# VHH binders against NH(3)-dependent NAD(+) synthetase (nadE), part 21

Target 1, 296 residues: NH(3)-dependent NAD(+) synthetase (nadE), of Coprothermobacter proteolyticus (b5y8q4)
Amino acid sequence: MNTAMEETQRIEQFLRKALVSERKHGYLIGVSGGLDSAVVLKLLVQAVGKENVLGLILPDRDTEKKSTTLARSLLEQEKVPYKVISMTPLLRHLGVYKDMPLFLLPTRGLKESIVRRFYNDYTKKLNKPVFFAQWEEPPTQLPYFYEGIAYYRIKHRVRMATLYYYAEKNDYLLVGCTNLSERLIGFYVKYGDDVCDVAPIAHLYKTEVRQLSEYLSVPEDIRNRPPSPDLIPGITDEYSLGINYETLDQILAGLEEGKTAEDLKQLFPADIVELVINQVKFTQKLEGKPYMLKRA
Below, E stands for the ipSAE of ESMFold2; O stands for the ipSAE of OpenDDE; V2 stands for 0.75 times the mean of E and O plus 0.25 times the DockQ between their complexes.

## First folded at step 8 (VHH; framework vhh_sonelokimab_d1)

Design k7 (from f1 with P100E; at its last look DockQ between E and O 0.89; V2 from the best seeds 0.00; counts 0 for: pae E 3.5 > 2)
Fold by ESMFold2, look of step 8:
Structure k7 (fold): chain B 296 residues (1-296), chain A 124 residues (1-124)
Amino acid sequence: as target 1 above (296 residues)
Amino acid sequence: DVQLVESGGGLVQPGGSLRLSCAASGFTFSEYAVGWFRQAPGKEREFIGAISYSGDSTYYAVSEKGRFTISRDNSKNTLYLQMNSLRPEDTAVYYCAAQEGWYDLEDSSEYDYWGQGTLVTVSS
């Protein structure tokens, strides 16, 4: 990555050019109260002006109240127009909340505890962090496992649909907040948070996004939050991965530099290196298109 | 049960002042932007102004700037409208309204909750 100043300038120009090239009037952004969307919001305001940005805060029943509070505070600070739109009525109507009866638990703390207990049990039975297991052979005999996957993924898709509705309604481009770390290991939901018109930080590792956040004066209480899409109580990115972003990004950067698995195992636990390398190779084979026959 | 209840309306002479209050209950008032609208007999509902959830930002209709002041007290779940230099043309029913956001503030359809209104009459 260039210096923070140089990289900010590159991204700002990229954002301005995309707007002109697509003949659109502004950008639509989902603001989660997390680091990546905060960085992208700051970049948008600097690039195209606050009056040409519209923010959406899209909580559901399981969203931590602090996430909405931080997102609202940031949008107000930046003087960006925004709406808060609960996804809860749509998800309830679809029956999503019936499959995961968290509504029976009276506090968020209890919900988080129960969810983490299931994740811990899955990790033991799968003999690896849950994220990596769902990309290989599906486990059986795991209660709520597929219901949990569907529960998590549908929220991203409802969020995506809502974001595009407002982008189209305003003749705006939808900006995505996925970073390079997430892209390389497939830490996104197909037809969910991987879909956007413009992806201004897709070339930056998570740790580089953190560095940029300091330059952009992202509030400290956002910068210090564990990364999470905030869709399932108690489950952060690093909890799901079983590895922190500092270690992940060092392994990924080593691979970019051409280091071998043997080189990396001298620096990091061998099982973690193998999990990351195998996941990167698996993700490289993924396609963003349906299987299709060639025209005869 | 969500409620917004306006009070403080009444009869006032031209040039006088009046302070309207809007008491909120049944929702988290401190998370909502709140605003004031009015409707005179035979006229369309008219936006007066709005104040952000924290109270840090205000926005006023261009025709109303300078005479009316919006404030809020989140500890009391109350919104206020201070009206000065009143004119007979200010005679209307005044409504408070709340939205979760800060968006299209003049568009009444963007507000989730509405009060029942309080009548202000400015006698010529």
Scores: ipSAE 0.379, ipTM 0.774, lowest interface PAE 3.5, mean pLDDT 89
Fold by OpenDDE, look of step 8:
Structure k7 (fold): chain B 296 residues (1-296), chain A 124 residues (1-124)
Amino acid sequence: as target 1 above (296 residues)
Amino acid sequence: DVQLVESGGGLVQPGGSLRLSCAASGFTFSEYAVGWFRQAPGKEREFIGAISYSGDSTYYAVSEKGRFTISRDNSKNTLYLQMNSLRPEDTAVYYCAAQEGWYDLEDSSEYDYWGQGTLVTVSS
């Protein structure tokens, strides 16, 4: 990666150029209170000015209050106009919450505890982190397995739809906050949070995004939070992945450099290497969807 | 139930001052931007100003001309409007409103909650 300064300038220019090329006047961004959206927001403001950025906070029932608070605080700090739109009513209307009745639990702590218990059980039975197993048939029946998958995916998709509505309403481009680490292993929801007009950090590993966050003076309370999609209580990125981003990014970078599985297994646990490699291959297939016939 | 209750309205002489209050309940006041509107008889509702959830930012209508000051006390769930150098044309019902975001502040339709209003009459 370039220096943080150089990369920042490069991304800013990219963002400005995109607006010109698309003949748009601004950007819409979903702000989650997480690191990636914070970095992207900072870049947008620097690139095109706060007056040409609109932020949306899209919480639902399971969103951690702190996330919304941090998002609001960041937007306030940057003097960016923003709206808060709850996704709860729509998701409720769709019956999504009936499939995962967490509302029966009185406290978030309890919700998190129960969810983690399920995840741990799944991990044990699957003999791999749940994330890596979500696209294959489980060896045994797992309660709420498919419901859980549908549960968090619909949230991203509803958010995506909402984001585009407001982007189009304002004649803005929608910016995405997915990073390279996430893209390579498919740690996103297809037709959800991957859908955008411009993806300014899609070429950067999570660890590089962290470097940028420091350079851009992203608030520490955001930078110090464990990465989380904040879709299911208690489930962080690293919890889902079973590895930290530092390790993941090193493996991914190694693959990019042409290192073989055998090479990487000399540096990292063999099971992790295999897991990541298989996931990358799977993700490549995912990116090829939808399947369609060629013209005869 | 969400409630915004304005108070402090009344009769005041031209050149006088008045401080309005808006007491909020039924929602997390500290997470909302809040503002003031007014509506005179036969006229459209007009924006006066707003204050961000934290109180760190304020925005006033151009017509305000620095006579009005908006403040808030989140510990008391209360919004304030200090009005100085009042004029007969300031006679109106004054409303407080709350918005969860910070967007298009002059547009009344962007606010989620409204008070019932308090009448301010400026007359000699």
Scores: ipSAE 0.881, ipTM 0.950, lowest interface PAE 0.5, mean pLDDT 94
ESMFold2 (binder alone), look of step 8: mean pLDDT 84; pTM 0.843

Design k8 (from f1 with W102Y Y103W; at its last look DockQ between E and O 0.13; V2 from the best seeds 0.00; counts 0 for: pae E 18.5 > 2, placed apart)
Fold by OpenDDE, look of step 8:
Structure k8 (fold): chain B 296 residues (1-296), chain A 124 residues (1-124)
Amino acid sequence: as target 1 above (296 residues)
Amino acid sequence: DVQLVESGGGLVQPGGSLRLSCAASGFTFSEYAVGWFRQAPGKEREFIGAISYSGDSTYYAVSEKGRFTISRDNSKNTLYLQMNSLRPEDTAVYYCAAQPGYWDLEDSSEYDYWGQGTLVTVSS
């Protein structure tokens, strides 16, 4: 990566050019209270000015209160206009919450504990983190396994639809906040949070995004939070992945540099290396969807 | 139940001052931007001003001409409107409103919650 300053300038120019090229008047961004959206928001404001940015906070029933608070605080700090739209009514109407009756639990702590218990059980039975097993049929019946997958995917997709509605309503481009680490291993919901007009940090590893966040003076309370999609209570990125982003990014970077599996296994646990490599391959296949015939 | 209750309205002489209050309940007041609108008889509702959830940002209509000041106390779930140098044309029902974001503040349709209003009459 370039220096933080150089990269910031590069991204800003990219954002400005995209706006001109598409003949749009501004950017719409979903702000989650997480690091990635914070970095992107800062970049947008610097690139095109706060008056040309609209933020949306799209919480639902399972969204951590702190996330919304941090999102609001950040938007306020940047003096960016924003809307808060609950996704709960729509998701409820679709019957999504019936598949995971977390509402029966009275506290956030209990919800998190129960969810983690299930995840731990799944991990043991799958002999790998749940995230890496999503494309495989479980060797045994796992309670709420498919329901859980559908549960968090629909949330991203509903949010995506909402974001585009407001982007188009205002003649804005939708900006995405997916980073390279997430993109390479498929740690996103296809036709969900990956869908956008412009992806300003899609070329940066998570660790690089962290570097930018420091340079851009993203609030510490955001920077110090464990990365989380905040879709299911208690499930963080690292919890889902079973590894930290530092390790992941090193493996991914190694692969990019042409290092072999054997090379990487000298530096990292063999099981992790294999897991990541297989996931990257899977993700490449995923990105090729939908399956289509070529014209004869 | 969500409630916004305005108070402090009444009869005041031209040049006088009045402070309105809006007491909120039934929702997390500190997470909402809140604002003031007014509607005179036979006229459309007009925006006066709004304040962000934290109180760090305020926005006023041009027509206020520096005579009105909006503030809030989140510990009391209360919004305030200080009106100075009142004029007969300020006679109206004054409403407080709340929205969960901070967007298009002059558009009444962006506000989710409304008070019942309090009458302010400026007359000699």
Scores: ipSAE 0.865, ipTM 0.942, lowest interface PAE 0.5, mean pLDDT 94
Fold by ESMFold2, look of step 8:
Structure k8 (fold): chain B 296 residues (1-296), chain A 124 residues (1-124)
Amino acid sequence: as target 1 above (296 residues)
Amino acid sequence: DVQLVESGGGLVQPGGSLRLSCAASGFTFSEYAVGWFRQAPGKEREFIGAISYSGDSTYYAVSEKGRFTISRDNSKNTLYLQMNSLRPEDTAVYYCAAQPGYWDLEDSSEYDYWGQGTLVTVSS
């Protein structure tokens, strides 16, 4: 990555150019109270002005109160117009909350504890972190495994649909907040948070996004939060991955530099290196298109 | 058979406080975002603020900076509006309204259910 100043300038020019190229007047952004959307929001305001940005805060029943509070505070600090739209009624009508009956647990702390117990049990029985195991057929004795996958993924898709509705309604471009780390290992939901018109940080590792956040003066209480999509109680990115972003990004950067698996195993646990390399290869074949017959 | 019934309106002196209530029936109150609007004589209906289905998140019009507080008690199916530091320009009919909560909170046309209103008069 260039210096934070140089990279900020580069991204700002990209954002300005995209409006002209796509003949649009502004950007629609989902603001989660997390690091990536905060960085992108700052970049948008600096690039095209607060008048040309519309924010959406899309909480549901499982959204941590802090996330919404931080998102609102940041949007108000940046003087960006925004709307808060709860996803809960639609998700409830679809029956999503019945598949994971967390409402039976009296406190968020207990919900988090029990969800983490299931994740730990899944990790032990599958002998790898849940994120990497989701692509395998588990033994049928894993309660709530497929329900949990559907629970997590549908929330991203409902969010995506809502984001595009407001982008279209305003004739704005939808900006995405996916970073390079997430993109390379497939840490996104197909037809969910991977869908956008413009992706200004898709070339930056998570740790580089953090560096930009310091330069852009993103509030410390956002910068210090564990990365999380905040869709399931107790589950952060690193908890789901079983690896912190610092280690993940060093492995990914090593691959970009041309290091071999053997080179990386000298620096990092061999099983983690293999999981990451295999996941990168798997993600490369996971295209955003349906399997189609060729024209005869 | 949906009802939203506001109460607590009345005459108040400038600088005073007033607490409005909105009792809900005929629908599952805990599954709706609920908001407050007002309409002064000769003015368009104005959004005041809204509160999420759980009560964990509130959103206020920028013009209402810190004077008004919205709360809800889902066990009593009741929404509240605490108004402090009242001014003559706050004189209006105050309405509560409910929507599923994934639409524009400020857009009155997106609210499914409305109360009949309660009059608040701030004397000068």
Scores: ipSAE 0.000, ipTM 0.116, lowest interface PAE 18.5, mean pLDDT 85
ESMFold2 (binder alone), look of step 8: mean pLDDT 82; pTM 0.832

## First folded at step 9 (VHH; framework vhh_sonelokimab_d1)

Design m1 (from f1 with Y32W; at its last look DockQ between E and O 0.85; V2 from the best seeds 0.00; counts 0 for: pae E 6.5 > 2)
Fold by OpenDDE, look of step 9:
Structure m1 (fold): chain B 296 residues (1-296), chain A 124 residues (1-124)
Amino acid sequence: as target 1 above (296 residues)
Amino acid sequence: DVQLVESGGGLVQPGGSLRLSCAASGFTFSEWAVGWFRQAPGKEREFIGAISYSGDSTYYAVSEKGRFTISRDNSKNTLYLQMNSLRPEDTAVYYCAAQPGWYDLEDSSEYDYWGQGTLVTVSS
């Protein structure tokens, strides 16, 4: 990566150019209170001005209050207009919350505790982190396994639809906040949070995004928060991936540099290296197209 | 149940001052932007001004800038409208409203919650 300053300038120019090329006048961004959206918001404001940015906060019943608070605070600080739209009614209407009756638990703490217990159990039974196992049939029947997958995926998808509605309504481009680390391993929801018109940080590893966040003076309370999709109570990226981004990014970067699996296994646990490599390969095969026939 | 209750309306002479209050309940007031609208008899509802959830930002209609001041006390769940140099044309029912974001503040349709209003009459 370039220096934070150089990269910031590069991204800003990219964002400005995209508007011109697409003949649009502004950007719509979903702001989650997380690091990635914060960085992207800062970049947008610097690139095109606050008056040409619209933020959406799209919480549902499982969204941590702190996330919404941080998102709101950030938007306020940047003086960017924003809307808050609850996704709860729509998700409820679809019956999503009935599939995982977390509402029976009286406190968030209990919800988090129970969910983590399930994830830990899954990890043991699957002999791999849940994220890496979600694309294959489990060796044993796991309670709420598929329901859980459907549960968090639908949340991203309804948010995506909502974001595009407001983007189009305002004749704006939708900006995505997916980073390179997530993209390479498929740590996103297909046809969910991966769908956007412009992806300004899709070329940066999570660790590089962290570097930019410091340079851009993203609030510390956002920067110091553990990465979380905030879709299921208690589930952070660490619980899903079983590894931190530092390790993941080193492995991914090593692969990009042409290091072999054997080389990487000298530096990192062999099982983790294999998981990441297999996942990268899997992700590459799934990108962009449904299963379809070739032209005869 | 969400409630916004305006108070402080009444009869005032031209050139006088009046302070309206809006008491909020049933929702987390400190997380919402709130504003004031008014509607005179036979006229459309018009935007007066709004204040952000934190109170750090305010926005006023051009026509009311300088005479009216909006403030809030989140510890009391209360919105205020200080009106000075009142004129007969300020006679209207005054409404408080709340929206969860900070967007298109002059558009009444962007506000989710409304009070019942309080009547202000400016007359000699």
Scores: ipSAE 0.887, ipTM 0.952, lowest interface PAE 0.4, mean pLDDT 94
Fold by ESMFold2, look of step 9:
Structure m1 (fold): chain B 296 residues (1-296), chain A 124 residues (1-124)
Amino acid sequence: as target 1 above (296 residues)
Amino acid sequence: DVQLVESGGGLVQPGGSLRLSCAASGFTFSEWAVGWFRQAPGKEREFIGAISYSGDSTYYAVSEKGRFTISRDNSKNTLYLQMNSLRPEDTAVYYCAAQPGWYDLEDSSEYDYWGQGTLVTVSS
């Protein structure tokens, strides 16, 4: 990445160019109260002006209240108009909340503890963090494993559908907040948070997004939050991955520079290096399309 | 069971001042932007101004020219409208309203909750 100033200027030009090329009036952004969307929001305001940005805050039952509060505070600080639209009624109607009957637990703290216990048990039985195991057939019976996957993924897809509705309603481009770290290891939901019209930080590692956040004066309480989509109580990005972003990004950057697995194992645990390398190779082989017969 | 209840209306002489209150219940007032509208007999509903959920931002209709001040007290779940230099043309029913965001503030259709109004009459 260039200096924060140079990279900001580069992204701002990219955002202005995309708007002109697509003949749209502005950008629609989902603001989660997390780091990535905060950085993108700041970049949008500087690139195209607050009057050409519309924010959506899309909480559901399991969204931590602090996430919504931080999102509102940031949008008001930036003087960006925004709507708050609960996803809870649609998710409840689809039956999503019955698959994870957390309402039977008396406190959010207890819900988080139980969810983490299931994740820890899954990790032990799967011999790898749940994120990496989700594309494999589990060797043992795990309660709620497939229900948990569906629970997590449907929330991203409902948000994606809602975001596009409002983008199209306003004749705006939908901006995405996925970063390079997430793209390289497939840490996104197919047809969920990976879908957008413009992806201004998709070329930056998570740790580089953090560098921009400081330059852009993103509030410290957002910058210091553990990364999380805030969709399942107690589950952050790094908890799901079993790897912190600093370590992940150093391995990914090393691969970009041409370092071998042997080189990286001198610096990081061998199992982690192999896990990351194998995941990167796996995501490179994904076509992202349905299986189809060839035309005869 | 959401309620917004305006109070403080009444008869006031031209040039006088009046302070309206709007008491909120049945929802988390501190998470909502709140605004004031008014409707004179035979006229369209008119936006006066709004204040953000935290109270840090206010927005006023240009037509008010700084005679009105909106404030809120989240600890008391109350919205206020201070009206100064009142004129007979200010005679109207005054309504408070709430929306969960901060969007298209002059559009009454963007507000989910409404009070029943309080009458302000400015005349000798």
Scores: ipSAE 0.120, ipTM 0.614, lowest interface PAE 6.5, mean pLDDT 87
ESMFold2 (binder alone), look of step 9: mean pLDDT 85; pTM 0.855

Design m2 (from f1 with D112Q; at its last look DockQ between E and O 0.95; V2 from the best seeds 0.00; counts 0 for: pae E 2.6 > 2)
Fold by ESMFold2, look of step 9:
Structure m2 (fold): chain B 296 residues (1-296), chain A 124 residues (1-124)
Amino acid sequence: as target 1 above (296 residues)
Amino acid sequence: DVQLVESGGGLVQPGGSLRLSCAASGFTFSEYAVGWFRQAPGKEREFIGAISYSGDSTYYAVSEKGRFTISRDNSKNTLYLQMNSLRPEDTAVYYCAAQPGWYDLEDSSEYQYWGQGTLVTVSS
C-alpha cells in the first residue's frame, strides 16, 4: 500500500472517475457502525461531496444498539443524508426469527452466551471454526447448523436488495466495503455483501484499512470495535474465523510475496496456515455463476 | 403507545411571539430527527423545519426567513418551536413529526410519528 495520503488520493480519484464513467449522480452506502464502512464513507464525502452520498442504516432485531448509534453519529458528523430502515418486519414476515428462537432469551448478554456456546460446540464437532466448515458436510448432525447459516445469510441478502432499491431510486452507484482479506478467503455472502457497483477498498488488507482509518480520523470508538457483521449476537469476524486479522493478513501477505506453506509454518501454527491456504485456493475456484451447459 | 403531543398554541396578535412544545413518549425520542409542519384550512401541509436526533443540525424551509427557531431537549423528550414576528398568514394547525433518519426533510411521508396538532391563530 502507498502512504495513507497517497492511497486516499488514489481512491478518491477512482471514486470520481467511476461516477463519470457510469453516468450516475452519486453513491449509496450501507453504514454499519463498523470500520470498513466508516472508512469508505469518509472517502466518499471527500471524493464527491456529502450532498452526493446517501447512507442507509439497516438494523434488525439482533443488531447491537451501539452499531446503529455509531453509524448515525458518523453520518450526522459528515452531514450526509441517511435513512434508517429496520429489516426486522421483513425478516419476521419471512419466518427467519422463528428458525432461531432467540426471542425466548431475556437479555442480549444471555443471547450472546447461548450463541457462542453453540459455535463452540460446532467448532469442536467440526474440528475447525464455523466459517471454514460452512461449505462442508458436517461429520455429525449439528442442531441449528443449517438454520444458522440461512439465518445470517438471508440478512445480508435482504440488506443487498434494500441497498440496490435505494441506489436505483436515486440513480446512484452502490459502493461496497469488502476488503482484500475478505475477498481472498471468501468472507462474504454470495449475492449479499459481495455485490456492489464500486469497491474502493477491495485491494486493501483489513489491517491496511485500519491504518487508513487513522489517517481519515475515523472516530476511535469505531476504530476500536472488533470487526463484526453484527448479524448474530456475540459473533465477530475473528470469533467466526478463529483467527485474528493481524495473523490472517500476515499469512495472506506472505503468500502474496511468494512464501511457501513451509515458510509460513515457521512463523504461525501449522493448522492455521493450512486452513488459510486451503481457503484461499477454494475461494479462487468460486465464480459466482450458475452451473450451466455450454452451447453445443 | 407512541405519542407526540403539541402544546402552546392559541391566539396571538400580529408581531407577537409564541413558543410551541412537543412532548414525546413511547419511543426513543433521542434517536429521531423531529420537525414541525403546519396546515391552514384548505391548504396542503407545509414544512417549517427540522432538527437532527442530537440537535447538532437544523434545517429550515426557505420561506421562514429566520423568524422560527427549532430546538430540542433530549433529557425531557421535548421539541420546541419558537415563533417570532407572527403574521396572520402564520395561522394554522401546527404539527410535530419524527423520522428515524435525516432524509428528504420536507416530504411528510418520510415521518413515521405525528402529533394531533395545536392551533395557532394570529389576528388583530
Scores: ipSAE 0.482, ipTM 0.822, lowest interface PAE 2.6, mean pLDDT 89
Fold by OpenDDE, look of step 9:
Structure m2 (fold): chain B 296 residues (1-296), chain A 124 residues (1-124)
Amino acid sequence: as target 1 above (296 residues)
Amino acid sequence: DVQLVESGGGLVQPGGSLRLSCAASGFTFSEYAVGWFRQAPGKEREFIGAISYSGDSTYYAVSEKGRFTISRDNSKNTLYLQMNSLRPEDTAVYYCAAQPGWYDLEDSSEYQYWGQGTLVTVSS
């Protein structure tokens, strides 16, 4: 990566150019209270001005209150207009919350604890982190396994639809906040949070995004939060991936540099290296296309 | 139940001052932007001004000419409207409203919660 300053300038120019190229006048961004959206918001404001940015906060019943608070605070700080739209009614209407009756638990703490217990159990039974296991049939029936997958995926997809509605309504481009680390391993919801018109940080590893966040003076309370999709109570990226982004990015970067699996296994646990490599290969095969026939 | 209750309305002479209050309950007041609207008899509802959730930002309609000041006390779940140099044309029912964001502040349809209103009459 370039220096934070150089990269910032590069991304800003990219964002400005995209508007001209697409003949649009502004950007719509979903702001989650997480690091990635914060960085992108800062970049947008610097690139095109606050008057040409619209933020949406799209919480549902499982969204941590702190996330919404941080999102709102950031938007206010940047003086960016924003809307808060609850996704709960739509998700409720679809029956999503009935599939995982977390509402029966009286406190968030209990919800988090129970969900983590399930994830830990899954990890043991699957003999790998849940994220890596979700693409194959489990060897044994796991309670709420598919329901859980459907549960968090639908949340991203309804948010995506909502974001595009408001983007189009305002004749704006939708900006995505997916980073390179997530893209390479498929740590996003297909046809969910991966769908956007412009992806300004899609070329940066999570660790590089962190570097930019410091340079851009993203609030510390955002920067210091563990990465989390905030879709299921208690589930952080670490719980899903079983590894931190520092390790993941080193492995991914090594692969990009042409290091072999054997080379990487000298530096990192062999099982982790294999999981990441297999996941990258899997992601490459499925990227962007449905299963379809070739032309005869 | 969500409630916004306006108070402080009444009869005032031209040139006088009045302070309206809006008491909120049933929702997290400190997370909402809140504002004031008014509707005179036979006229459309018009935007007066709004204040952000934190109170750090305010926005006023151009027609205010600096006569009105909006403030809030989140510890009391209360919105205020200080009106000075009142004129007969300020006679209206005054409404407080709340929205969870900070968007298109002059558009009444963007506000999720509304009060019942309080009547202000400016007359000699």
Scores: ipSAE 0.876, ipTM 0.947, lowest interface PAE 0.5, mean pLDDT 94
ESMFold2 (binder alone), look of step 9: mean pLDDT 85; pTM 0.855

